# VHH binders against q9lnl0, part 5

Target 1, 290 residues: q9lnl0
Amino acid sequence: QLRHGFYEGTCPPAESIVGRVVFNHWDRNRTVTAALLRMQFHDCVVKGCDASLLIDPTTERPSEKSVGRNAGVRGFEIIDEAKKELELVCPKTVSCADIVTIATRDSIALAGGPKFKVRTGRRDGLRSNPSDVKLLGPTVSVATSIKAFKSIGFNVSTMVALIGGGHTVGVAHCSLFQDRIKDPKMDSKLRAKLKKSCRGPNDPSVFMDQNTPFRVDNEIYRQMIQQRAILRIDDNLIRDGSTRSIVSDFAYNNKLFKESFAEAMQKMGEIGVLTGDSGEIRTNCRAFNN

## First folded at step 22 (VHH)

Design x1
Fold by ESMFold2, last read:
Structure x1 (fold): chain B 290 residues (1-290), chain A 117 residues (1-117)
Amino acid sequence: as target 1 above (290 residues)
Amino acid sequence: EVQLVESGGGLVQPGRSLTLSCAASGSYFSTYAYGWYRQAPGKQRELVAAIYGGDKRYADSVKGRFTISRDNAKNSIYLQMNSLRPEDTALYYCAKELHDWGSQDYWGQGTQVTVSS
C-alpha cells in the first residue's frame, strides 16, 4: 500500500512540514545529510524500513541502539521535531518510518544531490533488538559486500551507487582506515595529510570526500580512480574487476550517478516495509505506543 | 571459541573506582566495535558502554561515572568505573561485534564486580 502522495488526503502538509524541519537543521549544520543517510540505511537493512532504529533502550529492554555499530548514528532529534509538529497538525497519522524516508530524501536534495519522489504509507515496527543488527565493516571484500547486498535484494550496480553515494558526504574515524595510510598505492599527498590529521586525540575523523565533503555528487568516484579513497571498502570498488567499470561510469557521468543513486535510495527505502494493518503509527518515535 | 579476556574485577567499597580491561586477539582490532555489558543475577544482560572508532555510547545509569577507551597498541579496551554504587554489582562482559552479515559476536567469560561495604 505504498503510494506517492499517501498523505494528500489525511495530512496534506506532511511532506512540507518535514522539509522545513530538515532545512532548518541543515542550514545550521550541513552534516545533517550524512546523519540521515546513515540513519535510513541502518534502519532499513535491519528488518526493514520500520523505524526500529529510533527506539530508545530502557533499563528493562535493550534496543538496536544497544550495539556498538550504531554508536555513531545521530540526528534522531530532527525526526523528533518533525514528529512533534506533525502530531499537532495530524495526530496519529504520519509514521516515523515515513518521516525518516522523507527527511533523508530532502536532505539529499539540499546537499545538491538528486531530487526524487518517494512512496509513502510505511508503518512503524513493534520490535527493536540488538541481535537483529547486521552491518558491514570497512575492510570487507567486494565479494562479501556483493553477497550481503544481494541478500537484501540489490544487484552490483545498486551496491556501488549506495556504497559510494553513501560516502560522498560522511566522515570516517582514523581508526577505520589505518591500513590505507600504510598502502603505498594510495595518493602520497593525501596519505601524508591523513597521517597528520590522525595524530590528534580521541580518534579524529576526516571527510570521505576530500573535495566536496558537503555535496552529494559523483566526486567520491573520481577520488577512487585517483587512489584517494579513504576507506578500504571504497578503494576495493575501483580495484575489483566486478565493480571497476561501474565506478568509472559514475566518475565520468555525474547525471548517471545521480539518477542511479536516486533509484538506489528509492529501492532501499522500500525494504521490508510494514503497511496496511501491520505495525503502528507511533506518537513518540523513541518508544512503542502504550 | 573465545578470543576476549576480561580482567580487573573485584570487591570494592561504594564510591571507589575500578578499571576493567579486555584483551582482544585478531587482525584489524581498531576497525571493530566493542562493548562492555553487565548482567546481575536474574536480570537481562545490559549494554554499559560501547566504542566504535571515535564514537562512544553509555547507558544512562553510568553516564558521567564510567568511561570506555581503546588502546590500539595493546589491542585492549578499558572501562574506567568511578563512583561505584551497589547497583553496579554484576558480571561484566567484553564483546567484539563482527563485521559481516550472519556472523556471531564474540563474548568473553566475564569478570565479577561487587560493590559492598
Scores: ipSAE 0.592, ipTM 0.827, lowest interface PAE 2.1, mean pLDDT 91
Fold by OpenDDE, fold request of step 23:
Structure x1 (fold): chain B 290 residues (1-290), chain A 117 residues (1-117)
Amino acid sequence: as target 1 above (290 residues)
Amino acid sequence: EVQLVESGGGLVQPGRSLTLSCAASGSYFSTYAYGWYRQAPGKQRELVAAIYGGDKRYADSVKGRFTISRDNAKNSIYLQMNSLRPEDTALYYCAKELHDWGSQDYWGQGTQVTVSS
């Protein structure tokens, strides 16, 4: 089972090493928080937090990275660097799954988000199959989203916390919100700005949180209320009766959001984890041991 | 089921030494933090010593006199108590999975240590 201080007896510097690596990258690039959040989410919601997302595809063996929705996931070099250092100090001890979990936690804190503890002891999975990847698109209805999140153990509040928490530091490619740019209900100034930004080549990206894109805070929810949601799902959250009150509460109470987000992150990080003798400890996060 | 079984307690005179032992059941012994607590009559339970991997921590009242150690091969924790004093009289508990925010997951039944002339 997972527990606090899992590595205290086997690799005491484990979390410090990960934290240092994350800090160094974050200090140079503040978008690291968004990258790691996305990485953990895309890993955990697909058959559990087992680092299956990290496996590189080959010509003969596709992986979860082969799926279009995962094409934009970044931060693998951070995990690789942490793993490399850990393997030198504690060979075959710290799983890639735990590295992702710890790294994400630390990056959230660096971005001004809540500080929270995580239980460790995760092991790495032995499967990475594109067919397992079933991620929701940006135009999904709230009802469909709720159903999907419930299927993996999330309630509505947790869902709203995770979606907003990720989007408040996240970026979206222009191709993902063309429907919003055409929506007359969207703030006209923002719509104009986005149209201009999206004129660029190679499907440019914009911050979903236009005010504090480098901070993990409740600003994204405030912008939802202001008709400044960029993705359709975010706009739907404030419009739908099942989520409207939650969005409102988060928008007006940053403390509540942070607490809820911390709990949500802890819960998410424990979905379908492998422990004990299950799975493996990879020596290379991008490949199975055999 | 997790079990912690303390032993080694007894009656000793001041200035003498005593070694407590704690046998822990379960897998992955080496991955946990362990500690010793004590509770004297009419007093609150207090942390005496803790071991996090190789890092050892002690209460000020026992620093320099008590030594905590572990044997991973035997799934055991020890508390060497030297220069015992009457104020060390208490029921001593072994604890498994100590957290830095002041909690622990498991306790033993305790072993009585009495220091008296």
Scores: ipSAE 0.000, ipTM 0.220, lowest interface PAE 14.3, mean pLDDT 92
Fold by ESMFold2, last read:
Structure x1 (fold): chain B 290 residues (1-290), chain A 117 residues (1-117)
Amino acid sequence: as target 1 above (290 residues)
Amino acid sequence: EVQLVESGGGLVQPGRSLTLSCAASGSYFSTYAYGWYRQAPGKQRELVAAIYGGDKRYADSVKGRFTISRDNAKNSIYLQMNSLRPEDTALYYCAKELHDWGSQDYWGQGTQVTVSS
């Protein structure tokens, strides 16, 4: 029941409203793309793309925000702003799950990434449990990552596109890559630079793509080949025989990467979606309807 | 085996402060997310504060009063609790959140905090 142009008859300006809201935020803060990529991934891999991540906890009910692993997810205000405008124009029509999908697609294009269509028609989930939250950490093996992505229907090539593509923008806190700074195989100039950067207080962060940190492009894969990946999981992609050739293919062919990333994002955005009469159309993305 | 050892609980008067500590064993201490949770009698367990890298999150009921921190050299997580109230009375647990899909988080045995005269 997902289709292109789902809102053409019921809310014709839906995608343009989301696009304008995203552009306004992105124009003021280029880190929006990283925030929305992380938001969509964390939402979709936990029981499907149903905007369950957006639910705020209450004193009586925790939510997916009630775990430490989601402490760094941000950008909810962008979704709220889009939803507020959409409720004025098309009350109770555009789901929060669709807003996240459209917003992420648009933010990727703004950052120089692929332009691609997404299908819409998602409905919003009716549960948000901290016990459902399971996310990959920075030091997991490639084999563990392959099993995880296979469990949600993705092959190895799609996994490499999503991991690297998701890390071509954004930052990592120093606490997450101390093992890399100690690794003699890491580029020695970058190691020295990171050691200095990480001396600051409050667990400083660095860009995961040291060359083009605000662009969605294949540069992260070139960094991996040059022994300059920040996170252990990214470095593992070039070192492991099951992923090495895919990393090389993306590093030497930006068009292939962008096409692969677009396809991967389209597939990820359709994991476990609710359609038809399932779920609801929330009026406030932070709370279930009554 | 990963072990989480909480300490620092006790009986305190309203308005006073207390610091909880959680010592964690195991490799890659700083790469995991950690949280302090509490469960009062008759209530569900709730997240009080969490830390993952430099990112922190607090329950609304404790914002401005409680601070979570991490000391990577000591493999320890702390909860500084200021301006304690009787409603903060609970069993406080430290948790280490695993990153692997399908893996279970590790929980400590808890340390009791009682706020009363």
Scores: ipSAE 0.647, ipTM 0.848, lowest interface PAE 1.8, mean pLDDT 92
Fold by OpenDDE, last read:
Structure x1 (fold): chain B 290 residues (1-290), chain A 117 residues (1-117)
Amino acid sequence: as target 1 above (290 residues)
Amino acid sequence: EVQLVESGGGLVQPGRSLTLSCAASGSYFSTYAYGWYRQAPGKQRELVAAIYGGDKRYADSVKGRFTISRDNAKNSIYLQMNSLRPEDTALYYCAKELHDWGSQDYWGQGTQVTVSS
């Protein structure tokens, strides 16, 4: 059972410790918000928010990290640091799943996003299997995306909020949007800029939000309307009749976006959670207790 | 602030051995995973070896020849390279996190290894 203030009786400083660790990292690197958002998403949409993504692969057993779609996920050091401090103060009390949830929340707020509360009491999973990883690609159709999100209990509005909310601070490797660079419908100035940026070696990355890449705001939706979406999925959101109005509403109302995003994040963070006697409390977020 | 500093690279003949070192800054060294990557001319960067706590993983091309290790007291990672081949020629990078190619905080500047007769 998840509840507000789950740790008030067992580890009162739990959330403050996580918050402090997140702040220290964010203060040095503003991309932390994007990292944690991606981490939580890639964890939660794959068999629930159970910190299964955090498991390192071994020579004997691959993990969710072994999958190509997870190759760009980062921020593990933040979780590790938080876990380390928590284990000193409250041994085997705070789950890695809760650390990810709290950390992501706090990072969003630091980036100017909405402030929201999260219920805690998550436990860590006992499975991390590459075969479970079913993530959408950057060129996916809106219909396919809607179907995928519905399969885990999310409606279209929540989908649009999560996609834009993540992308407004996220980065994309050049290899992920070559189809867009070749699209004559894309803003010509942006297209030229991206071509220049992508000339470098080792598959450079660009901010999907070209204006406010370090702020959690509705700017990504405005850029969609302006034909300045970088990923195909983002361009599809404004073009598809099922999502066009939602994109428009978010683009012209940042308050609405923030409220919707907060709700979406709360919902996402509770997908398929383990509670009570299920799963475990890991002492190391990168490994099962065994 | 995270810093990784590689050392130990150089020019060696085929069949010889070389040991690379990586000095990592920051706290909680023992809690993180580390790895060695390399990039040869005209090729993409590739993972060579990784260490997850005590668990070690290697690329097939270096398995049996290279050994990754760590010294927690020195905050250092090592790559022992034996039976070096010309195809091992590359710029070798130390990484603190293994799944983020775009983060400067997780990579060193690299050390050049050249294997030539």
Scores: ipSAE 0.000, ipTM 0.234, lowest interface PAE 13.9, mean pLDDT 91

Design x1
Fold by OpenDDE, fold request of step 23:
Structure x1 (fold): chain B 290 residues (1-290), chain A 117 residues (1-117)
Amino acid sequence: as target 1 above (290 residues)
Amino acid sequence: EVQLVESGGGLVQPGRSLTLSCAASGSYFSTYAYGWYRQAPGKQRELVAAIYGGDKRYADSVKGRFTISRDNAKNSIYLQMNSLRPEDTALYYCAKELHDWGSQDYWGQGTQVTVSS
């Protein structure tokens, strides 16, 4: 049911509106790319890309946002702004799920990542339940990660592309990599730097990609090879025999990474989507229509 | 500072062979992609060969004649050039940090290869 140009007949300006909104935010804040990537991932891997993550919790009804792992997700205001503009031009036409997908795609391209097309026609889900949220932690083993990704139809290469690609932009709080700071295998200079950075109050953050934190490129994989991975999972990817060659390939070839990442993003964005008469088109991305 | 130093160029007759070498400075040599470019007089610089880890790529004009290789222990890249032709005459450049076919971050000073009878 998903197709390219889904809105050509119903809302021709849909993608351009989203793109413009994303650009405006990105131009002012380059961390937008990391935010939207995380948003889409945290939405899609939890019962599909149905924008269930966007639902605000209420006293009566908790949502996926109520889960600690989702507490740091950002970018909701971007989606809201896009939705607001779309509702003025094409009321009840463009789903929040599609807005997230398009926004993420465009933010990746703005950050120097691959340009890729996405099929649209997603509908919004009718469920947002904290109990559905099963996300991997930053210290997870490669074996566990592979199993988790396979359960949603991703192969090892796609997994490596998504994990590294998602980490080549954005930040990690010090609390997430205390095990790495204590790891003698980590680059000594980086370890020293991190120790210093993490002495600050309120759980400071550091860029996971130490060289190009605002660019979607293969730099994170090079840093993995250099024993400069911040998160344990990233370090595990280069150390584990099942993923080492993939990491290496990406580190050597940015084009290969970009192609793989584009494909991975396309695939991820189509996990468990609702189409046709399923779900709904929300008028407010933060709330169900009823 | 990243330095690339080419060597091995010279004057040779058609049909002969020549091996170019490139020494790269810096750490983590094995984590980068490398390549050879060439620029003939009055022509644009063109990618001749690239090596991404173990993956080797060649321009159509040199396929079957040229071989790119690397030695991580020596931080060096090589270009074995066989069956040289007059049209292979050019200044050959070593490149580091290849991102894709035709894109790179760093260049050497170049080494001249002249093929003439």
Scores: ipSAE 0.005, ipTM 0.294, lowest interface PAE 10.5, mean pLDDT 92
Fold by OpenDDE, last read:
Structure x1 (fold): chain B 290 residues (1-290), chain A 117 residues (1-117)
Amino acid sequence: as target 1 above (290 residues)
Amino acid sequence: EVQLVESGGGLVQPGRSLTLSCAASGSYFSTYAYGWYRQAPGKQRELVAAIYGGDKRYADSVKGRFTISRDNAKNSIYLQMNSLRPEDTALYYCAKELHDWGSQDYWGQGTQVTVSS
């Protein structure tokens, strides 16, 4: 089962190694936080946190990476580097699932987000199937979102924390919010700015948080209140009666957001985990051992 | 640039009342948290009162005596101080964008409140 300090007896430097690798990447690229958050989310919400997302597809064997919605997930090189270092020091000891969890945690802290502990002892899954991938789109209704999150054990507050927490450091391609830039309810100045930005070729990207895109903070929620949400789902969160108060609370209280986000991340990271004799410890995060 | 301008400070006798005002510049006034801090000579700056939307919070030392309020139409924050005591003597600061108890992004220059017989 999961526990704090799982590796104290088998690989004492495990978390330090991961942390160092993450720091080095983050120091060169502050978008690493968003990348790892997205990675962990896309892994955990699909049949649990078992690192199934990390499996590379082959011509003969498709994987979760084969799904279009996972095509934009980044950060795999960070996990690979950490795994490589760990295999040198502690062969076949630290799972890819734990590496993702630790890496994401540390990247959040580096970005000014909450510091929180994670229990470790995860094992890697033996399945990566594109058919398992069911992810929400950017135009989803709040009701649909709530239903989806509840199906995996998340309440409304946790949902709002995870969505905003991810988006406050995330980027969105222009193609994802064309409905918003045509919405007269959007802030007129922002709408004009986005229209201009999106005139460029190759589906440009913008930061969803227009103020502090490299910090894990509550800015995205304030922007929602200000009618400056970029994605439809974010705008819906402030407009819908079931989530409005939560958005407001987070917008006015960064401490509350951080606490809620930390709890949400801890909870998310433990969805459907494999422990004990289940699954395996991969030597290569991109491939099953057999 | 964000500006906070405090006013309303002065010299008063114990037991009297005083109202501080803070005018905040910038847009979207209603979407920020605000607060009042004070710093007495030789002491650390301390949070006195905060307002998060409609939620009001007070230091124990001023509970029941001080009231924080806001006027969104005037982009202003107020601190009504009743039953003033000599220990309330301090430089009072207006703060914008409070994230948690004791954390904020912006400060005013402060207004002096002196309570003395």
Scores: ipSAE 0.016, ipTM 0.344, lowest interface PAE 7.7, mean pLDDT 92
Fold by ESMFold2, look of step 22:
Structure x1 (fold): chain B 290 residues (1-290), chain A 117 residues (1-117)
Amino acid sequence: as target 1 above (290 residues)
Amino acid sequence: EVQLVESGGGLVQPGRSLTLSCAASGSYFSTYAYGWYRQAPGKQRELVAAIYGGDKRYADSVKGRFTISRDNAKNSIYLQMNSLRPEDTALYYCAKELHDWGSQDYWGQGTQVTVSS
């Protein structure tokens, strides 16, 4: 079973080691929070939080990394560094799935987001198949999103917290929001700015949160209300009657957002976890044992 | 219905270059993830290269030799294959990865690439 302080007896420094590794990377590169948020979400919604996303493909076997939907996931080296240090101190003790969970929690706090506890005790999965990857695209309807999140046990409020909270940091490539640039309801000054930004080579990126792009806060919801959401899926949240009041609540109450986001992240981190005798404790997060 | 049509395959000698094209139809072309996959006889289908927005990923065996790209004006995905080797011989498929959580990806019919002397 998952519990708070799972490693207190078997690896007392586990969480502090992960925290230091995350801090060192974050201090050098503030985009770490966006990278880890995306990593955890892509891992957890695909057959549970078992670190299956971390498995590298080989010439003989593809993995979840073998699909385009995961092409933008990064930050694996942060997990590797934490795992390497943990293996020196507590061999074969701390799972890669727990490292991802702890690292993401810590990166959120570093970016000014809520500080919250996570339960630990996850074990690592024994399977990573491209066919298991199921992820939503940037232009899906709210109805499609609600159905998808319900299928993994989340209600509408949790969905809005995760979508907006996951987009309060990070970037989107211009190719992903061309429909927004053409939308006459989008804030006209931002739309003009984006047209200029998107003229550059190599599919430039813009911040999804135009005001506080490196902070985990409710600003993305304020941007949605102001017609300044970058992605169609984010703009849909303020336009759709089933979600607009939740967006408004978060936009006008940062404390409510932070509490809701913390709770949502805690729930997401427990999807389909392996515990007890299930799964394994990988020694290398990129590969199954033996 | 959204369709994918590959072209550009053929017989080439080792060391030469070839460009594969994948024409896609439908709305929101640039918002989808696309991949080039290949399957040689007796082998599993493997990812060669993928593109999602500005993010690209390559199989280790083709890094530095192959380049994936996208042309939004032409609704097309390309695979530039340089320094071709006999082991690159395979049926090459384009795939479009749908936005819906439960939807199956679209696959093209494939285009044969044969590298031999």
Scores: ipSAE 0.532, ipTM 0.810, lowest interface PAE 2.6, mean pLDDT 92
Fold by ESMFold2, fold request of step 23:
Structure x1 (fold): chain B 290 residues (1-290), chain A 117 residues (1-117)
Amino acid sequence: as target 1 above (290 residues)
Amino acid sequence: EVQLVESGGGLVQPGRSLTLSCAASGSYFSTYAYGWYRQAPGKQRELVAAIYGGDKRYADSVKGRFTISRDNAKNSIYLQMNSLRPEDTALYYCAKELHDWGSQDYWGQGTQVTVSS
């Protein structure tokens, strides 16, 4: 029973508390938007948006964090801080799954992306298994990506909005795009710049959006058009006939991109949600209730 | 296809060090996530350390003692294990996490590490 303003009667300050916590972190560190986008996506595609990703493993029990595909997910402390404040004013009321959803929405707006409403009323999952974890890697084909997104109810346009929109902010380590550096079709000035950047120690990172790395906007699609996509999966979107026109549409119409991205994020945030009497309201987002 | 070959296990005294190696075959080596896992008798297999791009994650029980690394030129992943304890005794597996949602991860056959006086 997701609805807008689910907490208006039971925890009136819920969304404002989350918003303030997110703003405070984002103001100090603009990379918060990238972290929360990745967190929500990794949570939602694994048995639904139920905050199962947040569960810490113990000596006796692994969790979704117990796989390499999730090694780079961060920002859990932002969710913890929001939850701590919410438990003080509204004990056992606001789910961790809703905090992730609201936080991600707010971080997108802070980064100049679309402002959009989300429905709330999610409950927290009771399961976090490493075997459930899914991830599309940086070199997968468009056909593989289409099949994966179809399996969770998304069409090709939504997929292109999520893949590119998820990469309009954030970084990629040099190890993830060595094939791009060797690709003579890549923009030659960028390729040369990346060769130099990637000679540094400790697997350096570069921004995936070379022009507006801290803004949620359509620039990543313009970069794809210009042969400047960092990751192979992004370059594949402009090269494949099934996605090329969508990339072009987004590249030349920022309003269309922002509207499409907002709609895609709303849909993603409602995958497989637990509501009503299902699941629980965790008191600690890192652990199931006892 | 992909094969993973672990090496470097053995019998060592407590407090000593050991380096495990995992040689991986196949293309796009550096774009995959890799993990070292261990399984002691009667225990579930647990993640010890993982690497994906430049991101690393460690089990709490090994933080500060173990280091995962990757050598892209040799298509190899390493686990440097320092200050070994008897509770580190286990069969250690290297795993390669595939990018496709329908594909299963690849696992090596394992290399035994025994920490005993």
Scores: ipSAE 0.563, ipTM 0.818, lowest interface PAE 2.3, mean pLDDT 91

